VH-VL binders against Protein cereblon (ohgt). Designs and how they scored, part 10

Target 1, 230 residues: Protein cereblon (ohgt), of Drosophila ananassae (Fruit fly) (b3m1f2r157to386)
Amino acid sequence: LSRVPGVDYLEHILFPGEVLPFMIDGSLFDDEMPGLDGLIFGVGFPLMQPPEDNPHKLYGVTCQVYEKGESGRQLVFYKSRALQRIVINCDDIQGPPQYIARNPTSKCFSKVKILPEYFLPEPLKCVDMGSMSRFRDIPSMRDKYRRYQLSSTPWPADACQEYAYEEIVERARKKLEIHKIDTMPRCPIQLSFWLVRNLHLTEKMMRLTFLTDSVNTRLQLIGSTLKEES

## First folded at step 18 (VH-VL; from w5 with heavy chain W32F, light chain T33S)

Design z4
Fold by ESMFold2 at other seeds, look of step 18:
Formats: C-alpha cells, structure tokens, sequence
Structure z4 (fold): chain C 230 residues (1-230), chain A 121 residues (1-121), chain B 112 residues (1-112)
C-alpha cells in the first residue's frame, strides 16, 4: 500500500496518460515552498460508481506534476499527468476532501492500493499441431518444436479472434482522425487507455474500462464499441 | 445503500426552539458535508447552510445567522440543525442533504425525507 | 446574493412532447476551471428533491437520458426530449458558485 501526500476529488474519470491541469493560489509559495514540480498526488472519482454501489471505495489515479504554466499575480497554472489507477478505502482518508478544480490547496492524505494491469499477449494463430509434428523429427528443429508445443495450444477460433489485438487497432484507425493515429501507442497497456481518451466512449463504457484490471478485457470492451453497428 | 433519515414532525409555539436530526448510513460520514434546506408550504427551496463533517465547521446563510446551529455526533453519523426563536414564518419542511465533499459542498446528491415543523400560536 | 430566475413557472405539457425550462442567474456561474456551478433538481409530488444534472450538463446516476442540460455563464436550459408521467413535479435550478447557495423559484411541470 502506498501513501500519497494529497488526495483530491475530480468530477469525472481520468485515465492514465491523461493531462490534468489545475490552478493554485501562488501566495502559498515562498522560499520554503517554491512550487509543485514533480509532486505525485492522488485524484479520486467519487461519481464513477453509483452512490449505492461500494460506497466505501474511492477509485482514482495517481498524478504527477510535470509542467508549470502561465501564471497571473496570484494564480499559478500547473499540468499533471495521470500515471496509475488506484483504489482508496474511504475510511483511510485523512483530511476533508475537496474538488481540485475549485480548491486545490487542501491537504488530504490516504493509503492507496495501486491497481494492476494484467496483459496476456495474443495467442499465436491457431496452428494444427499435427501439421507441426513433422518438424519434431528434424534435429535442428527438435528443440524449437518442443518450445512451440509448450507455448501454443490451439484455442477455439472464436476465442482467438476475440483476442485479436491488431483487429481492434484497425477498427480504431477507421474511426480516428489521421493526426491522432500517428500518436497511437504501441504498448497494449498504454494503447487501452489512449483509445478510451480518443474514442469518446459513453460514461458507462468509460467506467467499465476503468474498473477492469485485464488489459485484454479492456481492449475487448473498447472493440465492442468499434464494431460497425447502425 | 446511502440513506439519510430525519426525525419526525414537530409542532412548536413562537419563541421556542426545534432540533432536527439527520442520521446518515451507508457511506463514510466525514467525507461528505451536510447541508440544510427548508421549504415553506407551497413555496420553493431555501438553503440554510452546511457543516463540514470532518472539521465540524458550520457555514450559515446570513438570513439564519444567530438563530441556527449545526452540530454533529460523528459516533452515530448524525447531523443536527437547531433553529431558535421560532416565528410563524418558520413553518416549513426542513431537509438535510449530503454535499459533494466534506470540504466543499457543491451539489446535493442525497436528501433526507424532510421534517415538517409547524409554528403556531 | 446571486438571484436565480426560472421560466416558465408553470409548464403544462402533453405526454410524449418535449419540454424546456430556462434558468437565468444574476451573475456568471462559470468558474475559472471551466465548470458552471449550476445544478438541476426534481421534486416529485410528496417527495424530497432529487439531483438530475450537476455542473450544468452532467447527468446524475439513475436519471433517464431523455433529460439534458445546456448553457453557460448566466443562461441555462433543462430539456426533456419526451415527457413521461413520472416527470411530473417541480424543477429547481440551484447555483453553488457562491454562498449563500440559491435556488430558482421552481417550474411546476404538469401533464395537460
């Protein structure tokens, strides 16, 4: 469990990789506290789940300040980037939570649990192991055949297709502006969050994709919204 | 299940005081402030103020300053509103409502059932 | 104090037809963050108010998608795309930018 130095509320869901800008009263900075550069803090989404559903859990993200922006005499603009999904036991929160957009100066601390990102690489295309068995008798291929046999078991065709990562990518390319396609991440974990940010999913789908620890399942949920339906 | 249950209806004479309770359940009480509203018969809603449930610090609308007191009993997740020196125009249904956070009440996502307070001679 | 003005105050509507309620504030409700601190509540007959829309346009949990909110600054609109019998009641806008928080006078929606 980690402890974060600040926990603020946000009225919408923020995914890893997303930018969270905020403004803070610059009069809070002096020689002892010159700024927030590099600060890691927590942001929770109290409206992500229904009020009646798991009311003692607060889902959110860690954010890190990476840029100090334009400022006026009293207000300093900062940019932060969401890093990791977290969950907070509401009973662990120390201090009065406040919404960061309105009052980011509150100090509210909590223990957090960093949520995992599980990814199972796409299986090899279904291969008939009978066809591959003839390589078992070739001395130079014998070790490769044993490794292939251990690493590949045919999956039902529909299951293999459901995990077709490249197919999801191609469907996304059909719906996105070309300049966004050039920024598409190669990492499946990062891609799953990037797609949510760029495809304008419904609030329900955004909540489902945030709550899923399996990257494979998250991509499948996104893919289901990309299938061409009237 | 998030729930706010208020105390029962009251009949009071002018000059008396009334204390309405609001018992919260199904969530971490100190993480969401408590607001108080009233609604006179046949009229609209009027915000009376709120209390930060973490610090216990109340904020009162100017109209009620000096007559209303908000208090908490955090051991039983209960907020109280006491209105003193009652007048006939204080006859209303009084509501508690959960605020959006304990440090800053921006919207009210759960309301109690209301408590009718009648002030009559 | 911020004065909230609703119109109309009485809104008879035929079932299945759209409805629109206006809310105007005496001061801008647009915060530097880009949020409008304007919310909509429905009070059904004999019931407590319930939150419909927060921050101008966001639909609260369990609210049917036939409800929508729009507007910014001083002028806000609540729309119902197809009025149902269960939508009967009094609609209130509320500003939460500045204390004291203030409500509009209410709009009573009735079926013709």
Amino acid sequence: as target 1 above (230 residues)
Amino acid sequence: QVQLVQSGAEVKKPGASVKVSCKASGYTFRNFGMNWMRQAPGQGLEWMGWINTYTGEPTYADKFQGRVTFTLDTSISTAYMELSRLRSDDTAVYYCARGSSSGDSIWFDKWGQGTLVTVSS
Amino acid sequence: DVVMTQSPLSLPVTLGQPASISCRSSQSLLHLSGNNYLHWYLQKPGQSPQLLIYLGSNLFWGVPDRFSGSGSGTDFTLKISRVEAEDVGVYYCMQALQTPYTFGQGTKLEIK
Scores: ipSAE 0.636, ipTM 0.833, lowest interface PAE 1.6, mean pLDDT 83
Fold by ESMFold2, look of step 18:
Structure z4 (fold): chain C 230 residues (1-230), chain A 121 residues (1-121), chain B 112 residues (1-112)
Amino acid sequence: as target 1 above (230 residues)
Amino acid sequence: QVQLVQSGAEVKKPGASVKVSCKASGYTFRNFGMNWMRQAPGQGLEWMGWINTYTGEPTYADKFQGRVTFTLDTSISTAYMELSRLRSDDTAVYYCARGSSSGDSIWFDKWGQGTLVTVSS
Amino acid sequence: DVVMTQSPLSLPVTLGQPASISCRSSQSLLHLSGNNYLHWYLQKPGQSPQLLIYLGSNLFWGVPDRFSGSGSGTDFTLKISRVEAEDVGVYYCMQALQTPYTFGQGTKLEIK
């Protein structure tokens, strides 16, 4: 999106669907929250990238305020929810970035690019992969492209089913408390983020799953970690 | 990759001034503040202050207030620390370090190689 | 100023064995956000300091997972589950809740 939202830094990775509480001086937000729509802002994760990665890209999420909490005389408590993954060109940032948890004292804003969420249903067993060859040269799609090549041949159902969406869900159900299972979303996109949030993955795996635009690849990464735990 | 390259070692007499440079590369300079530390021979680390690389506003530790000046040349992504009225107990290795952001400087994820400043008569 | 006190100041350890370093602050480092503004650095012989752990318990990128941080408020601990030869150096804790930011005295870890 072309809009130029306010942005702040966040010291950890936040996935779509997660709640981000914060406090600020009431005068900064009161004019922005006159109605029901709530303020939309961005948070970036400057610590997510490895030293050899592209340090001019800042990954993050959009957040929307949905609740004004009980407050003291000076600071107002808000709750927001992460909506969409974004990437920011660091050179587009205007203002001095601050961490939202430190109660920012100045405005900071930037153009953001909303990252896509691709979910490609498992194709029929015999599908012409020629029309999908355009995904071959995209690194984030390499594993997904290979999966679709497997689906275009009469491949044994046992091999495909082990990494199928339903098997990942079943493995997750075995590791989760019953009350959490009642909140498991049916949408694969929402489910992929929900699983990362509820399975407490390693920092490295959280980074990998955040950076992937392919929901299918994200679910496969999550599934591989479920096999790792004895 | 993120790098901070400092100027070379200096030998100064008491009462003189020294200016240490710190050239940053591999990131957007104005998005991360610049901190200055020093380490006397055989001793621990001491924070001297930091400069907001977006606004140019410095913050000095009280101990150094009035003797130290932090400046920037954003066109070459370089920060400077100048320490005046040098004393023999200012002999130390001086480090620059990238702060966690330009608006807050609360951890230091990349350090320069250090600059030895020796103050002797 | 917040005083940071490390113990021990000298820590000889056998290769492959665990090590533990304590850091105590003169006042709480717990912020309203729930974060502890306490960080750990390692200065290897002849090198600049490097960040190991930020905000009490978060492992910085590229730091081996044998390092961990724990504690809250005024008492913090850095642990190494299996000491390697490359872990030799001086470990510093630093508080960043209140300026001036202050370091502990350092803990020199050596192989015995």
Scores: ipSAE 0.545, ipTM 0.799, lowest interface PAE 2.1, mean pLDDT 81

## First folded at step 19 (VH-VL)

Design a2 (from y2 with light chain N58S)
Fold by ESMFold2 at other seeds, look of step 19:
Structure a2 (fold): chain C 230 residues (1-230), chain A 121 residues (1-121), chain B 112 residues (1-112)
Amino acid sequence: as target 1 above (230 residues)
Amino acid sequence: QVQLVQSGAEVKKPGASVKVSCKASGYTFRNWGMNWMRQAPGQGLEWMGWINTYTGEPTYADKFQGRVTFTLDTSISTAYMELSRLRSDDTAVYYCARGSSSGDSIWFDKWGQGTLVTVSS
Amino acid sequence: DVVMTQSPLSLPVTLGQPASISCRSSQSLLSLSGNNYLHWYLQKPGQSPQLLIYLGSSLFWGVPDRFSGSGSGTDFTLKISRVEAEDVGVYYCMQALQTPYTFGQGTKLEIK
C-alpha cells in the first residue's frame, strides 16, 4: 500500500486522465515550478456510492501536480492530472478530511491501495504462444506469472500501442466531434478512461465504469451505452 | 447500518441544563463532523453549530455562544450537546446530524431521530 | 448572517401535478471554486429531515429523479415533476457557504 500525503475529498468522480484544477492555502504544495512537478496526492469520492453500502472504503484517484497557476490573494492555483484509481480504508485516514473545492487548511494523509487495470491476451493467442502460461508449472517462474496477472501497474507503452478495440472505436467516431477523434488513444486502458471523459455517460454508468478493474469489462459497459438508442 | 441514535426526551425547569447524546455507528466516526440543530414546536430548523470529530474543536452559532457546549467520547463514537441556563423558548426537538467531512461540515446526510427537550415554567 | 427566504410557505398541490419551491439568499452562495453551497431537505410528518439535493442541483442517494434543483448565486428552485403522496412534508433550503449555517422558513407541501 502506498502512503499519499494530502488526501482530500471531491464531491464528484474524477477519472484517470482528467485535469483537476484547485486552490489551496499557500503553505501546502507551495513550491516553485517546476519543483512541484511530480508531487502526487490522493483525492477520494465519498459520494460515489450510497453511504450505507461501503461506509469504510473511500474510492478515488491519485493526482499529480504539473502546473502552478496564477496566485490569488492568499490562495495558490494548481493544475493536476488524475493518474490511477485508488481505494482507501477510512480507518487509515490521519487528519480531518476536507473537500478540495473548499481550499483545505489542514494536513490529511492515508495509506492507499492502487486499483489494478488488468487485461489479458485472448485465450486463443495465449494457447498458441504459450510462453507465459508455460511458466505456470515451473516453480521459479510461477510467482512471476501470478504477479504479471495481478499487476496494478499501467500497461507498457508498446503493448498499449499494439492493442485496440475497433468496434468501440468505430461507434465512438459516429458519436464524437471530428477534432476529438484525433486525440483517441490506442491503449485499451487509456481508451476506456478517454471514452468516459468524452461520452456523456449516466451517473450509474460512470460509477460502474470507475469500479470495474477489468479493462475489457469496462469497455463492454461503455460499448453497451453506444447501442442503447432503441 | 449508518445510524445516529439520540438519548430520550427530557423535561427541565428554567435555569437548569440538559445534555443530549448522539451515538454513531456503522462508519469511521472521526472522519465525519457532527452538527446540532433544533426545531421549536411548529417552527423551522435552526443550526446550533458543529464539532470536528477528529480534533474535538467546536464551532457554535453566535446565538448559542456561552450557553452550549459540544463534546465527544470517541471511544464509544458518541457526541454530546449540553445547553445551560434553559428558558421556556428552548423547548424544541434537538437533532444531531453527520456532516460531510470532519474538517468541513457542509451538508447533513444522516440525522438522528431527535430529542424533545421541554422547559416548563 | 446569510438570510434564506423561501416562497411559498404553504403549497397545496394536486396529486400527479408539478410543484416548485423558491429559495433566495441574501448573498451569493456561489464559491470561487464554482460550487453553490445550497442544499434542500425534506421533513416528512413525524420524521427527521432528510437530504434531497446538495450543491444546488445534485440529487442525493435514494431520492427519486422526479426531484430536481436549479439556480445559482442567490436564486434557487426545487421542482417536483409529478407530486406523489409520499412527497408531503416541509421542505427546507439551507446555505452552508459560511457559518452560521442558515435554513429557510420551510415550505409545507400538502395534497389538495
Scores: ipSAE 0.632, ipTM 0.835, lowest interface PAE 1.6, mean pLDDT 81
Fold by ESMFold2, look of step 20:
Structure a2 (fold): chain C 230 residues (1-230), chain A 121 residues (1-121), chain B 112 residues (1-112)
Amino acid sequence: as target 1 above (230 residues)
Amino acid sequence: QVQLVQSGAEVKKPGASVKVSCKASGYTFRNWGMNWMRQAPGQGLEWMGWINTYTGEPTYADKFQGRVTFTLDTSISTAYMELSRLRSDDTAVYYCARGSSSGDSIWFDKWGQGTLVTVSS
Amino acid sequence: DVVMTQSPLSLPVTLGQPASISCRSSQSLLSLSGNNYLHWYLQKPGQSPQLLIYLGSSLFWGVPDRFSGSGSGTDFTLKISRVEAEDVGVYYCMQALQTPYTFGQGTKLEIK
């Protein structure tokens, strides 16, 4: 688990890759994080789940400051970029969180758990393992043989559909302005977050896509909404 | 299960004080501020202020400054509102409501059942 | 103090018909970050208020999607696409941009 300085609330969901501008008391970051490393802090989304269903968990993202902007005498403008999805046990929070959009003045810290991003590439067809069995007994080839076995087992049709994200890309092109399409990432992880940012999904769908650790499932959820909103 | 349970109805004379309790359960008390509102019979809602449940620092609406005191007993997850020098126009239902964080309060997502305070001579 | 003004104060509605409630603030409720700090509550008869819509347009958990909020700055609207019997009560807008937080006068919705 990582400890981050500055754990504050953000009233809307922020996905990895998004920019978060904010203003704070000018001494909060410089005193706490001297040097050139760019401050990494956490923001939590208190309305990610029904407040009564999970009152001790706070989902959020880490953000990293990358630009110090134009500033007044006491307030400093920053730009940050969301990096990683996190979850926080609310009992670990030290200090009173404030909403970052309301120019927080308190220092608030917590341990965080970084949420994983799993992506399974498109399945390979089943191959004849007889020709590959000679690698099974070689110690240096065991991991490669095991990975090959896993990747070469046949997938059911619905699993293959789950990993076929090319149709999602095509549907997204119909909904977006052409200049946005030029910025569409190739990496499936980044693409999943980019699509959420650019497709104006419902709040329910944004929560579902944020909470899944499977990039394949996230892309499929996004794809289902593109079909339904046509 | 998130709950806010308030103390029972009170009848007071003008010039007295009343102390309403609000017991919280089902969540981490120090992470969610406590707000107080009142509603006179047949009238609208009025925000009285809030208390930061982590620091214990209260914020009072100017109208109530000097007459109202917010306190906490964190050992039993309970907030208190005391209103002094009661007048007949303080007759109202008083509500506690959980704010959106302990350090800032921008909406009220859970309300107590209300406590009727009647002030009559 | 920010003054919140609701219109109408009384709203009789036929079941199944749409309803619309207006809320106007004396100052803009749009924050520097682009959020409107305006919330809507419903107080059903004999009950405590309940949060319906936060930040101008976001539906709170468990609120039916026949409710919607719109508007920005100083002018906000709560809409019910098809009024049901359970929607009876008093609707309040509230601003939370500046302390003291202030409520509108309330709009009493009744079935006619």
Scores: ipSAE 0.365, ipTM 0.704, lowest interface PAE 4.0, mean pLDDT 80

Design a3 (from y2 with light chain L32M)
Fold by ESMFold2 at other seeds, look of step 20:
Structure a3 (fold): chain C 230 residues (1-230), chain A 121 residues (1-121), chain B 112 residues (1-112)
Amino acid sequence: as target 1 above (230 residues)
Amino acid sequence: QVQLVQSGAEVKKPGASVKVSCKASGYTFRNWGMNWMRQAPGQGLEWMGWINTYTGEPTYADKFQGRVTFTLDTSISTAYMELSRLRSDDTAVYYCARGSSSGDSIWFDKWGQGTLVTVSS
Amino acid sequence: DVVMTQSPLSLPVTLGQPASISCRSSQSLLSMSGNNYLHWYLQKPGQSPQLLIYLGSNLFWGVPDRFSGSGSGTDFTLKISRVEAEDVGVYYCMQALQTPYTFGQGTKLEIK
């Protein structure tokens, strides 16, 4: 059973690694909820799917509050970070989805599936699904969707890895300011999300890259955008 | 495919009541609030209120408070709007529209086809 | 109630030319989180309204990118960079910061 709150910023897609700041009225805290430090919550993107496609699925991310910012008089400022992509069967939602900034103490819960991140640099390697262990200690996120897939690829791993990865990185460097390049992650999973955030892709491409579970395919989609616009 | 289908046109006498239905399909009904609007002939849109489809709690615009009732039949994914003590200036096309969430309906991304209600003697 | 005022109320436009519609609210629609609770709808002749722009400037799925929204607080603008025949209809702004939600009077866009 996992919480799926709405936030004022849900008009666009958040990618893993992105910071989501928000303010709440501190008078909404009580004995049951004295603050939000360390809270893990779900953020859904109800406009990400067209109404005609998969209308019973709600895509989103998990977020975790990691910083209580400088407080105003009555307002408490929080920063959270998107962690992993999720999908929710809307039939599993308990309580109305609501924006966290409007109703931070309201309860909306759902069982969620954590979407996998597949990166296959060589055939038959284990898939790294990210930091799923972070959810074991949070009551609202106790149910975990474990996704373990055995897969193989006929790709010549060394050649495909160098072609798909290094070429995309070099093309991205041509389009990015130097200070952004200094923050470029080394992990291909993190890199794929970082590139989407920093390359100003079209809304359609943002949706396609968010919905893709294969890091290799996500990087190829990003690479196709770099060729088209150059 | 998300769809809202409303009941057919009605002709009523002043002082009567009308009940318009709005049947939803293609999505989880209780997770998306239902709003009601009307549009008099040749005029603009007017919001009448909405109903939280999860809790069943309605919110009415002040102008309609006491004359309008929103109800649900969740077993058939249908919302109803009933307007009583009809006057001739209640002649309008009435629309249902799906809100952005069950607990916070801030934009309307799907609308029914509209139901013409004519109030005449 | 928040009063929404659109101008112009009638907008004849030559095909292929730009168009601009203004919407003003009697109070700020800007939330503390930085979102403007202002939406734009198009009602084509004989049809139900359809959502074009949400939260001031965000293009709804499937809406052509020749449409754009701008503005903040009390003053908002819908722009069409190149008017096409299928853009004919009545455009409404709507505030959703607080109930009752209120619409502007509508702007009828017509091809000359």
Scores: ipSAE 0.064, ipTM 0.615, lowest interface PAE 6.7, mean pLDDT 76
Fold by ESMFold2, look of step 19:
Structure a3 (fold): chain C 230 residues (1-230), chain A 121 residues (1-121), chain B 112 residues (1-112)
Amino acid sequence: as target 1 above (230 residues)
Amino acid sequence: QVQLVQSGAEVKKPGASVKVSCKASGYTFRNWGMNWMRQAPGQGLEWMGWINTYTGEPTYADKFQGRVTFTLDTSISTAYMELSRLRSDDTAVYYCARGSSSGDSIWFDKWGQGTLVTVSS
Amino acid sequence: DVVMTQSPLSLPVTLGQPASISCRSSQSLLSMSGNNYLHWYLQKPGQSPQLLIYLGSNLFWGVPDRFSGSGSGTDFTLKISRVEAEDVGVYYCMQALQTPYTFGQGTKLEIK
């Protein structure tokens, strides 16, 4: 498990790729931490789930500081970018967590577990049985052809079409203006997070898309939203 | 799952002290601050203060400064509020409520059932 | 101290009709980060208060979507699009920008 020095709370969900600006009390800086430039820290979302669900887990993201802005006297302005989804066992949190919008005044750290991003290739496209049909009429090959036929059931065309993520991409392109489409990533993992940032999903859908480790499932959830909008 | 269970009703004489307990369960106690409110009969809600459950540092509303003490027993996930030198106008229902985090208490998402304290001559 | 003023203090409503409750603070509750530190609670008869709306406009978990919060700075409104029997009780606004945290006087919602 990785240890992060900034386990702070955020009142809404932040997805990988989003920018998080914040201010922090400059008194938190010392010789070991003279500033936050390049620092990777954790941000948790205590309101992502009902209080009764998973009361000992805190979902969040890692963020990395990439820009220090102009500072006031005691407050220092930073920009960070969310990188990876994480989960924290609340019992591992050391220090009093604070909401980052309240300009945290004390150090808080925890061990975190980085959540995986699983992407499986799209299902096997339908295979043309014609290549194997030549063996059906040869007596010595008939048993082999029958076994191949039973083991190679083609994926139904409508199921293949619904599972193909290229179709989800095309539906999204119809909903978005051209300026947004020019920034659309080709990596399915990055695309799934990009879509959630650029579509206006309900809070329920944002929770569902955050909680799944399967990029395939995340894209399917996003795709179902596009179908319902006609 | 997440619960705050307060101690039972108390009847006290003027000049006495009362100590109300609030036992938390179903969550990591030290990560969520504890607030105390009261409500006199037929009146509105009044915030008395809060305690940082990680550090044990209390913050008291000025009105109660010097008469109220917040303490913790983290081994049993319990917060305590003690109000001393009771007067008849301290008759109220006293509530504990879980704050938004241990480092600040912005909103109160879970409340105890309340403890009636009656101060009578 | 920040003074919170609610109106009306008593609100009789016919079932199925909308209701609106106003809350005004003596100073702005809008922080530098853009959050309004105002919350709404409902205390049903014989029950502890429950959180309805946090940070001005966010609906808390388990609260029906007929409730909504709006406003910014010093003037805030809680709306119920269609009042139901379970909505009776006393509604409180509360500011949490500065200690001591302060509540409004309460608005008692009753069915006519």
Scores: ipSAE 0.593, ipTM 0.818, lowest interface PAE 1.9, mean pLDDT 83

